# Ledger of designs, part 9: VH-VL binders against FAD synthase (ribL)

Target 1, 153 residues: FAD synthase (ribL), of Halorubrum lacusprofundi (b9lsn4)
Amino acid sequence: MTRVVAQGTFDLLHPGHVHYLEDAATYGDELHAIVARRTNVTHKPAPILCAEQRRDMVAALTAVDEAHLGHPEDVFVPIQRLDPDVIVLGFDQHHDEADIAAALAERGIDCRVERASGRDPRYEDELLSSGDIVDRILKQRGSDCDGAREGQR

## First folded at step 4 (VH-VL)

Design s21 (framework fv_ofatumumab)
Fold by ESMFold2-Fast, scan of step 4:
Structure s21 (fold): chain C 153 residues (1-153), chain A 123 residues (1-123), chain B 107 residues (1-107)
Amino acid sequence: as target 1 above (153 residues)
Amino acid sequence: EVQLVESGGGLVQPGRSLRLSCAASGFTFKDYAMHWVRQAPGKGLEWVSTISWNSGTIGYADSVKGRFTISRDNAKKSLYLQMNSLRAEDTALYYCAKDMGYKSSWYYYMDVWGQGTTVTVSS
Amino acid sequence: EIVLTQSPATLSLSPGERATLSCRASQSVSSYLAWYQQKPGQAPRLLIYDASNRATGIPARFSGSGSGTDFTLTISSLEPEDFAVYYCQQHSNFPYTFGQGTRLEIK
């Protein structure tokens, strides 16, 4: 049986996440998702939702067999424990397949690295990023953050 | 009931080989990582080797690297340890142990252990 | 390899008393530490995993705590059946390693 791992932050779940996980699932019999903790996210803004909630939302998706939290200090610990046959990177992830494969080999993990296909919006107004969703919320709800300050009940 | 039964131990001279077997029953063997752990007479536990559910990840203790080979046959529900170039310090009770990780083959902890098989290496 | 050092080597207590067993790692193992109990002539039994999670069927009197390099197994009120050897184990890195054991004996 072929075990696939997908990894991401999965903040504010959107169709891009669903496409990624569905595409990743096609590489094997069993798909495991690893959900990054805040400490694992350095190249983009911290996620809005806590890691446990993001993990639970991902776990509810039909394509996902199991969802796991990332390790706070070492992103490869859950990967080593799951011992996957394939790791599928997201279409827009900045990591080079060869670099990831080299890091896995250095840790004794015999795993193939693939990249998911991207997709264009299927209809007008489809949002495929968490940043776009946040921007839309701010614009449609008044772009006013005063309620987050002292005195909010 | 989950059971692990080790076999293949015995008295052997230094430099010789032995092959240990572990027969599993009562659980879906193919879904779990498996371990070999040994215990020398009157001493503590020493991890020897681990093999993942699909044989993709294998680890060995430094003391046995290059001499021992772990393998599994998921169809036969069996775990093996091929021990070559045996030394007096390999004398121990050898336990077969099942990893706790079930749905995920996380290599955590050994929740079920066999009775062990004794290996004595002496001249 | 990561070395686990258990202390004390021997702990002599009476039933009803609280037992505290220590395990120190030579480098951080995060929370990837387990505790096992071994009685004479028997295979080890898993007690605690991921530093603080009690394994199925393990009585509530057993608890684990700690993270990084310092870990503790506590038995809140000793029962006669608890007098055994206790081992810690890390699974943070290959090679996986066990501590040398703490023998808990009747006073």
Scores: ipSAE 0.005, ipTM 0.524, lowest interface PAE 12.8, mean pLDDT 84

Design s22 (framework fv_ofatumumab)
Fold by ESMFold2-Fast, scan of step 4:
Structure s22 (fold): chain C 153 residues (1-153), chain A 123 residues (1-123), chain B 107 residues (1-107)
Amino acid sequence: as target 1 above (153 residues)
Amino acid sequence: EVQLVESGGGLVQPGRSLRLSCAASGFTFKDYAMHWVRQAPGKGLEWVSTISWKSGTIGYADSVKGRFTISRDNAKKSLYLQMNSLRAEDTALYYCAKDMGYKSSWYYGMDVWGQGTTVTVSS
Amino acid sequence: EIVLTQSPATLSLSPGERATLSCRASQSVSSYLAWYQQKPGQAPRLLIYDASNRATGIPARFSGSGSGTDFTLTISSLEPEDFAVYYCQQRDNFPYTFGQGTRLEIK
């Protein structure tokens, strides 16, 4: 059985996440997703939703066989335990496949590193980024009482 | 609402076999890992066995490895423990427990427990 | 197998005091440690998972800390219902193991 690992933050699910996981699943028989904890996110704003909720949402997707939380101190611990055959990087992730493969080899993990295909918006107002969704919410609804009252008489 | 009910315990002679069952209700059984934990009279907890939600990952305590077999039937919402070659040291209250992790092979912790079923191995 | 050693075996305190319970692993279990509470005649109750995360419905006075081989369960201000036996458990590797327990009793 070929075991595939995908990983990400998966805050506020959008069609880009679904496409990534569906493409990752085509690389093997069993897809495992690793969902980053807040402590694993260092180069972008912290996710809005807690890690357990993000994991549960990812686990509910048809393409995903199992979803796991990342390790708070060492991002490679879940990968070592899963012992995957393939790790599939997201289309927009700026990590070099060779660099990831080298880091895994240093830890005794022998697996192939692939990259998922990209997905373009299918219509003008489709959002494919959690950041864009947050921006839309802040602009149209606000994060306080003003936004909550928008639909009232 | 969420319940686990163990059955199949009893008095049995050393060297014989016994099969425990655990019936689950009030949650989606097929999506959670399940565990057997035992406790000898007046003693502490001892983990016995674990089975993942799809049965892909199974583990046993060293004291029971080769003698006990854990299995599950997701359609019947039931967990089983087949106990062979029983020893006096297997005498304990046997608990069935649900893991809190949703659709995960990572066993995060046992959030729901049954009342247990008593196994006494004596001649 | 990974052996978990809990200390002290018995801790005698009064309501309102802080309780500190220790669990030491014979080798690193990273953060893959849970804490359980058991009262006489009852099944255990999950308190803490992954060393420091409170399970659903567990009061804020319970907290867990530590990583690697040294772990602590702290009860900031004891309530009468907290007097029970406490167990740590590791899930780092099979076989999964429990500590021998710490009995928290009224002084």
Scores: ipSAE 0.013, ipTM 0.606, lowest interface PAE 8.7, mean pLDDT 87

Design s23 (framework fv_ofatumumab)
Fold by ESMFold2-Fast, scan of step 4:
Structure s23 (fold): chain C 153 residues (1-153), chain A 123 residues (1-123), chain B 107 residues (1-107)
Amino acid sequence: as target 1 above (153 residues)
Amino acid sequence: EVQLVESGGGLVQPGRSLRLSCAASGFTFKDYAMHWVRQAPGKGLEWVSTISWNRGTIGYADSVKGRFTISRDNAKKSLYLQMNSLRAEDTALYYCAKDMGYKSSWYYGMDVWGQGTTVTVSS
Amino acid sequence: EIVLTQSPATLSLSPGERATLSCRASQSVSSYLAWYQQKPGQAPRLLIYDASNRATGIPARFSGSGSGTDFTLTISSLEPEDFAVYYCQQRENFPYTFGQGTRLEIK
């Protein structure tokens, strides 16, 4: 049995996440997803949703056999525990396959590193980024409302 | 109302077997890991066994390995503990508990417990 | 087997006082530690999971802290219903283990 691992933040689940996980699942018999905690995210705004909620949403997806929370201090701890045959990186993730493979080898993890295919928006209004979703929310819901509806008096 | 009800306990002689059952209601049984925890009279809690939602991960306490078998029937919404080669030291109140983690084989915490079923192993 | 040692074994306090209960692990359990409360004749109740997260319905007076090998459960102002036995439990590795318990008694 071939065990595949996918990893990401998965904040505000969007079709890009679903595509990534579906593609990752094609690399083996069993797909496990690792969902990053807030402490694992650097050089970007913190995720909007808590890690447990993001994990539960990923766990509900058909392509995912199980979803796990990342380790607060060491992202490789869950990977070592799962002992995967393949790790599939997201298309737009800023990680080099060779660098990840080297880091895994240093920890005694014998695992192939692959990259998922990307996808383009299927229609003009499709959002494939958590940042774009946040921006849309702020634009449409950023005003205070006390009972006087927007666009009225 | 989320509920767990244990049954199957009783008085049994050393070396014999018992099968404990736990009936679940009020939640989607198939999506959660389940645990057995026991407590000897006047003593603390002792973890006995865990089975993941998909049966892919199963663990046992060293004291019961090879003698006890945990299993689940998702269609019947029931958890079981087959106890073989019983010893006096297995005398305890046996609790059934649900893990709080949705579709996770990694135990997070036991958020729902039954009232327990008493097992007394005595000659 | 990871051994969890709780201290003190018995803590005698009055309602309104602050309680601090300790749990020490024989090796690191990261943050994979839970706290349970058990009252006489009742099943245990989950209070805290992953060291510091309060379980649903647990009053704000309960809080957990710590990581690695040293963990603390704090009850900021004791209510009469808080006098019970408290157990810590780790999920770092099989076999999962509980501490021996701390009995919180009315002084």
Scores: ipSAE 0.383, ipTM 0.796, lowest interface PAE 3.0, mean pLDDT 90

Design s25 (framework fv_ofatumumab)
Fold by ESMFold2-Fast, scan of step 4:
Structure s25 (fold): chain C 153 residues (1-153), chain A 123 residues (1-123), chain B 107 residues (1-107)
Amino acid sequence: as target 1 above (153 residues)
Amino acid sequence: EVQLVESGGGLVQPGRSLRLSCAASGFTFKDYYMHWVRQAPGKGLEWVSTISWNSGTIGYADSVKGRFTISRDNAKKSLYLQMNSLRAEDTALYYCAKDMGYKSSWYYGMDVWGQGTTVTVSS
Amino acid sequence: EIVLTQSPATLSLSPGERATLSCRASQSVSSYLAWYQQKPGQAPRLLIYDASNRATGIPARFSGSGSGTDFTLTISSLEPEDFAVYYCQQRSDFPYTFGQGTRLEIK
């Protein structure tokens, strides 16, 4: 049995996420996804949805056998526990394959590092980025914000 | 309503076998990790076994490895524990428990428990 | 196997007081720790999962903290119904293990 791991933030699920996970699943017999906690995300704005909700949605996808939360302090803890045969990086993720391969080897994990294929938009208005979805929301709905709502959290 | 009902316990001689069953209702059984936990009279909780939603991941306590077998039938919404080579120290109330997490276990907990079925191993 | 040690074994307090229960692991369990409450004749009840997340329906007076090897369950102001046995459980790896329990009793 070949175990594959995919990883990401998966905020505001879009067809690019689905393509990535479907492509990752082709590398083995079972696919596990690791979903970043809010504290793991430093290179872009914090995700809109909480980690548990993002994990549940990823876990519900047909291509995914199980989805797990990342570790707040060490991104390799869940990877080490899963002990995968293959890790598949997203097409546009800024993780260095060599750096990840070296870290896995240091931890005694016998694992290959692969990268998923990219996906082009299938029609003119298709959004393949969580940032683009947020921008669309802000343009169409952001002007109706009410400061009183902030006190009701 | 979400419910787990254990059955199959009883008085049994050392060295014999017993099969416990757990009937689930009120939730999507096929999507959750399931567990067996036991408690000897007047003692604390002891985890016995875990099975993943698809039976792909199974774990056992060291004290029962090689003697007990956990299994599930998702179509029947039932969990089982086959107990072979029973010993006096296996005497306990056996609980069936559901994991809280959808298709996950490790950072969650057991949110639904049955009332347990009593196993007494004695001559 | 990872051993969980709970302290104190017995804690005697009065309603309205703060209870602090400790659970220490023989090796790191990260945040993969749950807390349960058990009353005589009843099945256990999940209180806290992932070290600090309160389970559905659990009153706000219950809170969990800690990571690695040192964990705490706090009850900010005891109610009469809180006098029970409390167990921690690690889920970091198989075999899963429980602590021996802390009995919370009325002074």
Scores: ipSAE 0.562, ipTM 0.848, lowest interface PAE 2.3, mean pLDDT 90

Design s46 (framework fv_ofatumumab)
Fold by ESMFold2-Fast, scan of step 4:
Structure s46 (fold): chain C 153 residues (1-153), chain A 123 residues (1-123), chain B 107 residues (1-107)
Amino acid sequence: as target 1 above (153 residues)
Amino acid sequence: EVQLVESGGGLVQPGRSLRLSCAASGFTFKDYAMHWVRQAPGKGLEWVSTISWNSGTIGYADSVKGRFTISRDNAKKSLYLQMNSLRAEDTALYYCAKDMGYKSSWSYGMDVWGQGTTVTVSS
Amino acid sequence: EIVLTQSPATLSLSPGERATLSCRASQSVYSYLAWYQQKPGQAPRLLIYDASNRATGIPARFSGSGSGTDFTLTISSLEPEDFAVYYCQQRSNFPYTFGQGTRLEIK
């Protein structure tokens, strides 16, 4: 049996997440997803939803056999526990496959590193990022009357 | 039923080797991580080693690193502990234990234990 | 290595009383802590995993709580069979470690 691991934040699920996990699943017999905690996210705004909820949503997806929470201080701890044969990086993730493979080898983790394919929007209103979804919410549902409309209710 | 049976313990002199075995039955052995835990006479529990389902991830207690080797044979449903360069401090009852987590579960705990096999290292 | 310190070393109580056992970690283990019970001449038995989840078949009187470095095992009303040694164990980092144990004895 070939075990595959995918990693991500998975805040506000969108079709890009589903594509990544479906592509990752093609690399083996079972797919495990590791969902990052807020403390694991350092280069972008913190996720809106708590880690447990994001994990549960990912676990419900057909492509995912099991979903796990990341370790707060060391992203490699769940990977060591899962002992995967393959780790599949997301298409837009900044990590070099060779660099990740070297880090895994230094920790005694014997697996190969692959990268998922990317996907383009299928229609004009398809949102493929959590940031785009948040922006849409703010524009359509947020208040725009703070300063200019003093006296309105 | 779900069962683990250890064997291979005995009296051995310091500096020599001993190989412990653990036979599993009643569950799908190849899907679970396995552990060795020891207990010296009258003392507490000490974790010795862990091996993942596919033998890819292995951990050891600092006290046994470089001397002990954990291994498994999924076809034979057996776990092993090769113990080299034995010391008096290795004297203990050695338990084989199954991880409760199916494959990759974070809900970790040792839910099934054998009766243990006694290792006595003396001059 | 993460050191787990259990307190008290020995707890003397009577059947029907409430028992609270402490386990403190030298650094955060988050919720990655399990509790085991061991009776004389027997292998350990898993009671609680991930700090607060009861293992299959464990009576409701056993409960666990805590996170980070401070954990508690509670037995709400002691039964005669509960007098045993209790160990906490962390799975946050290799090497895994056990506490030294708390002996629960009849008063």
Scores: ipSAE 0.000, ipTM 0.525, lowest interface PAE 14.2, mean pLDDT 85

Design s47 (framework fv_ofatumumab)
Fold by ESMFold2-Fast, scan of step 4:
Structure s47 (fold): chain C 153 residues (1-153), chain A 123 residues (1-123), chain B 107 residues (1-107)
Amino acid sequence: as target 1 above (153 residues)
Amino acid sequence: EVQLVESGGGLVQPGRSLRLSCAASGFTFKDYAMHWVRQAPGKGLEWVSTISWNSGTIGYADSVKGRFTISRDNAKKSLYLQMNSLRAEDTALYYCAKDMGYKSSWPYGMDVWGQGTTVTVSS
Amino acid sequence: EIVLTQSPATLSLSPGERATLSCRASQSVNSYLAWYQQKPGQAPRLLIYDASNRATGIPARFSGSGSGTDFTLTISSLEPEDFAVYYCQQRSNFPYTFGQGTRLEIK
């Protein structure tokens, strides 16, 4: 009955993404995720992985009933099509709840806006950011001459 | 080898019923939407019906609505089309097609097609 | 229902030429449009989905563009195997619909 929408880029899945989607799922009976295209990302570097691959990975998660691609020019097209009861923002997302609620009202969508809880690392050296994962890869695997590691060929 | 094989077509009189089957192999059938598309001799493609991976979303062409029923059996990896009250204009080659969208109720594109099974409605 | 109109009905060109095929929708389908190729006696083959994304294995000479009601399939330099019938298809709203097709034939 109650349809929830979560939104994000979901580049290089990490436990923070899983926590966000699991928390979002608790707000209703059915969780739909909208995965941003590269053209939708302006506040951070472009995602490494293509939108279709990121959508498929999100769709595979137990908490997610369905995952959809965002619209390149109008982020509200898939939201209007889904007609959700609740939109859950990520803990660290720089979106104002009131601004989103106002935009939904202008489109005749009767939907409330909530925000997910944050998640702390569970293990020493656990990474909860796609950017931190990229940085770790560059630091540890950016040298083609590292012959000390087994199985690098 | 990803494959779809249709069966159940044949010659049938107007007003009768016929059931088509589509057997899937080589992919995880339960995770993809499935479609029936038909093509009358010498004519173009006509979408007939779609069923989502979980059977939660079903659609029909206006020309068959109320007469045809799409269904699937994920355990048997099979898609079905029950055709009732058949008309001469239902004469066509019927294709079974897989959607490319993994676990999506909204089809993206039909990436795998069967060879088709022929249905001829004639007295 | 949303009606898709393809033009021209028949396009006669030679290998090496650029082909431009049009698909027009009776109302907006946003970007929810696919293109298919069909050769005689064969099932259709998916070329483009979501207006501009090439399906896996489709050569770079095929490209799609457009949004809303006006869409184009372009083949930058025709190969002999490209002469076939091309269909557009929308998935924006039930019932899903195909265009009537454009036949691409050798001049």
Scores: ipSAE 0.403, ipTM 0.817, lowest interface PAE 3.0, mean pLDDT 90

Design s48 (framework fv_ofatumumab)
Fold by ESMFold2-Fast, scan of step 4:
Structure s48 (fold): chain C 153 residues (1-153), chain A 123 residues (1-123), chain B 107 residues (1-107)
Amino acid sequence: as target 1 above (153 residues)
Amino acid sequence: EVQLVESGGGLVQPGRSLRLSCAASGFTFKDYAMHWVRQAPGKGLEWVSTISWNSGTIGYADSVKGRFTISRDNAKKSLYLQMNSLRAEDTALYYCAKDMGYKSSWYYAMDVWGQGTTVTVSS
Amino acid sequence: EIVLTQSPATLSLSPGERATLSCRASQSVRSYLAWYQQKPGQAPRLLIYDASNRATGIPARFSGSGSGTDFTLTISSLEPEDFAVYYCQQRSNFPYTFGQGTRLEIK
């Protein structure tokens, strides 16, 4: 049985997350998702939603067999416990495949590192990132920008 | 070496136009939001404009709305500020700055700054 | 627009002393507040982002705290190179705004 691990923050689910998880699932028989805690996110803003809620939303997706919370201090702890055959990185994820492969090898984990395909918007105004969704919310609901609010009347 | 170099500043009369450029090197320009921030002589910092990595989100300070236009050319690794209908109050050192947030996660802060280009609006 | 008010306008201290700088927002900016240092003739330098996170390469003596409308930058023990102007900046809403600055000067 081939066990696949996908990992990410998964704040404010969008079709890009669904595509990533569906693509990751094609690499094996069983897909496990690891959902980052706030302490795991260092090169972009902290997620809006708490880790447990993000985990539960990911767990509800058809492509995902099980969803897990990341470890606060060591992102490799859940990976060691799951002992996967393949880790599939998201298309836009910051991590270098070689650095991850080296860290896995050092820990004695026999695992392939793959990267998921990206996807183009299927229609005009489709949002494929959590950052874009937050940006839209700030412009339309929090911003003092007249143009954005007027367009919704 | 991560570097931003501004150009295009100069002396210009009120009501005229000026275009500022910012050349980026040492990082993947297309993946980061970019900002223009200005500083009038002897005064503090004033945010002017922001453009997201894909130009999908653009914001302006109230004082420049309708007069200034921010744009970027990811293939040329360049950021621009088209300044129309210039006023004496626009006199400042104009900085180009990189957002620290990767791609669409750009609600961070400005981690890399150029040395600025001086714009003087005077008759 | 959200107005950021920094206090004091000028802080006169000696090396080795603790500096505490305040930034107050006219409405909540949540945690979307950054601190910058600017020395004469130089571009600003990012110190703190998201209220409390130190930027890469920033010494441990710099720390940020606060949320909502009340924020503090603390320098635990001043070094000679720390005498500069400090600015807070919010990105919660467009337009983004900076505080007017606090000048930290040698006593």
Scores: ipSAE 0.000, ipTM 0.486, lowest interface PAE 17.6, mean pLDDT 85

Design s49 (framework fv_ofatumumab)
Fold by ESMFold2-Fast, scan of step 4:
Structure s49 (fold): chain C 153 residues (1-153), chain A 123 residues (1-123), chain B 107 residues (1-107)
Amino acid sequence: as target 1 above (153 residues)
Amino acid sequence: EVQLVESGGGLVQPGRSLRLSCAASGFTFKDYAMHWVRQAPGKGLEWVSTISWNSGTIGYADSVKGRFTISRDNAKKSLYLQMNSLRAEDTALYYCAKDMGYKSSWYYYMDVWGQGTTVTVSS
Amino acid sequence: EIVLTQSPATLSLSPGERATLSCRASQSVSNYLAWYQQKPGQAPRLLIYDASNRATGIPARFSGSGSGTDFTLTISSLEPEDFAVYYCQQRSNFPYTFGQGTRLEIK
């Protein structure tokens, strides 16, 4: 049995996430998704939703066989334990396949590193990023109060 | 209420087979990993086997590997343990336990336990 | 397999005293450790998960600490119902393993 691992933050699930996971699933017999904790995210703003909720949403997707929370200190710990045959990087992830493969080999993990395909919006106003969703919320529902005050106006 | 009820235990002779069942109610069985844990008379807990919510990940203790098979039927909300080539050291109270993690092969802590079914292997 | 060693094997204390129970792993389990309580004739009860999180309904006097290979369960002030056997369990690797148990008994 071929085990595939996909990984990401998966905040505010959108069709881009679904495409990534569906594409990743085509590389093997079972797909495991690793969902990053807030402490794992340094290249993007902190996720809006808690890790458990993001994991549960990912777990509900048809393409995903199992969903796991990342390790707070070391992103490779879940990967090492799952011992996958293939790791599929997201289309927009800023990782070099060769660099990831080398890091995995140093940890005793001998697996193939692939990259998912990207896709264009399928219809007008399709949002394919969490940042675009947040921006839309702020523009349409944002407060005119200074300092992003919590609670009522 | 969440409930697990084990059955199938009994007295068997060494070398024989026995199949344990666990009936689940009060939670969405198909979404949780399940465990078998045993306890020999006067001894501590010994993890026996784990099966993920979709049967994709299965693990066994070295003492039972190759002899026991864990399986589940999500439609029937039931967990099974097929025990072959039974030995005297398999004598124990066998607990069925629910994993606390949702749709995960990772978070294998037992938050709900049945009362157990007794297996005695003796000549 | 990862071996969990609990100490002491038996701890004799009086109600009102502080109990400190140890669990040591043969290799790092990160924070992937749980504590269970078992009373005679009963199934085990989950107390602490992921080293330091209290399970639902567990009194505040129970606390867990530690990471890597060295873990502690602390009961700040013993109640009569706390005298039981306590087990640690790791979920870091297959096979999943339990410690041998610490019996907490009345002095």
Scores: ipSAE 0.000, ipTM 0.500, lowest interface PAE 15.5, mean pLDDT 84

Design s50 (framework fv_ofatumumab)
Fold by ESMFold2-Fast, scan of step 4:
Structure s50 (fold): chain C 153 residues (1-153), chain A 123 residues (1-123), chain B 107 residues (1-107)
Amino acid sequence: as target 1 above (153 residues)
Amino acid sequence: EVQLVESGGGLVQPGRSLRLSCAASGFTFKDYAMHWVRQAPGKGLEWVSTISWKSGTIGYADSVKGRFTISRDNAKKSLYLQMNSLRAEDTALYYCAKDMGYKSSWYYGMDVWGQGTTVTVSS
Amino acid sequence: EIVLTQSPATLSLSPGERATLSCRASQSVSDYLAWYQQKPGQAPRLLIYDASNRATGIPARFSGSGSGTDFTLTISSLEPEDFAVYYCQQRSNFPYTFGQGTRLEIK
């Protein structure tokens, strides 16, 4: 049986996440998703939703056989335990496949690294990024005449 | 009510096989990881095996790996432990336990336990 | 495998006293540690998960703390029903392992 691992933060699910997981699932017989904890997310804004909720939402997706929380200190712990045949990187993830493969080999993890295909918006107002969804919420729902909202940084 | 009921324990000779069952009721069985934990007379708890909600992730204690097989039937709401090549050291009360994590693999705790079924391996 | 060492093996205290139980892991388990209570003739009961989170229905007098390799379970003021055996368990790596238990008995 070919076991595939996909990894991400999966904050505020959008069609880009669904496409990534569906594409990842085509690489094998079962798909496991690793959902990053808040402490795993560096160099970008922290996720809005807690890790357990994000994991539960990912687990509910048809393409996903199981969803797992990342390890707070070591991203490779869940990967080593799952012992995958393939790890599929997201289309927009700025990781080099060769660099990831080398890091896995150093850890004794023997699997290949692939990259998912991207997709274009299916209709003109489709949002394919959690950041874009947050921005849309702030633009349309963040306005308030109450003084407490002024000066937020 | 949320309940787990184990069955299949008994007296068995070394080298023989035994199959334990655990019947679940009162919760959506298919959405939770399940565990087998045993306790030898007068001793502490020993984790035996875990199976994730979709059977994709399975783990075993080193003492039973290669001899025991955990499985589940989500349609029948049942968990199983097939025990082969039994040894005197396998003598214990065997508990079936539910993980508290909804649609999770193994990152939580065991919130619901059965009463256990006794396995005695003796000549 | 990861070995969990609980101390003391036996703790003798009176109702109303504070109990502090220790669990040490042979390597880091991050916060993937649970605590269980077992009374004679009964199945274990989950008290704490992920090092510090109380399970549903567990009284506020029970608290867990620690991360990495050093963990503690504290019972702030012992009630008669709290005299039992307590186990820690790690879920960081397969195989999952329990400590050998700490028996809390009435002095």
Scores: ipSAE 0.012, ipTM 0.650, lowest interface PAE 7.9, mean pLDDT 87

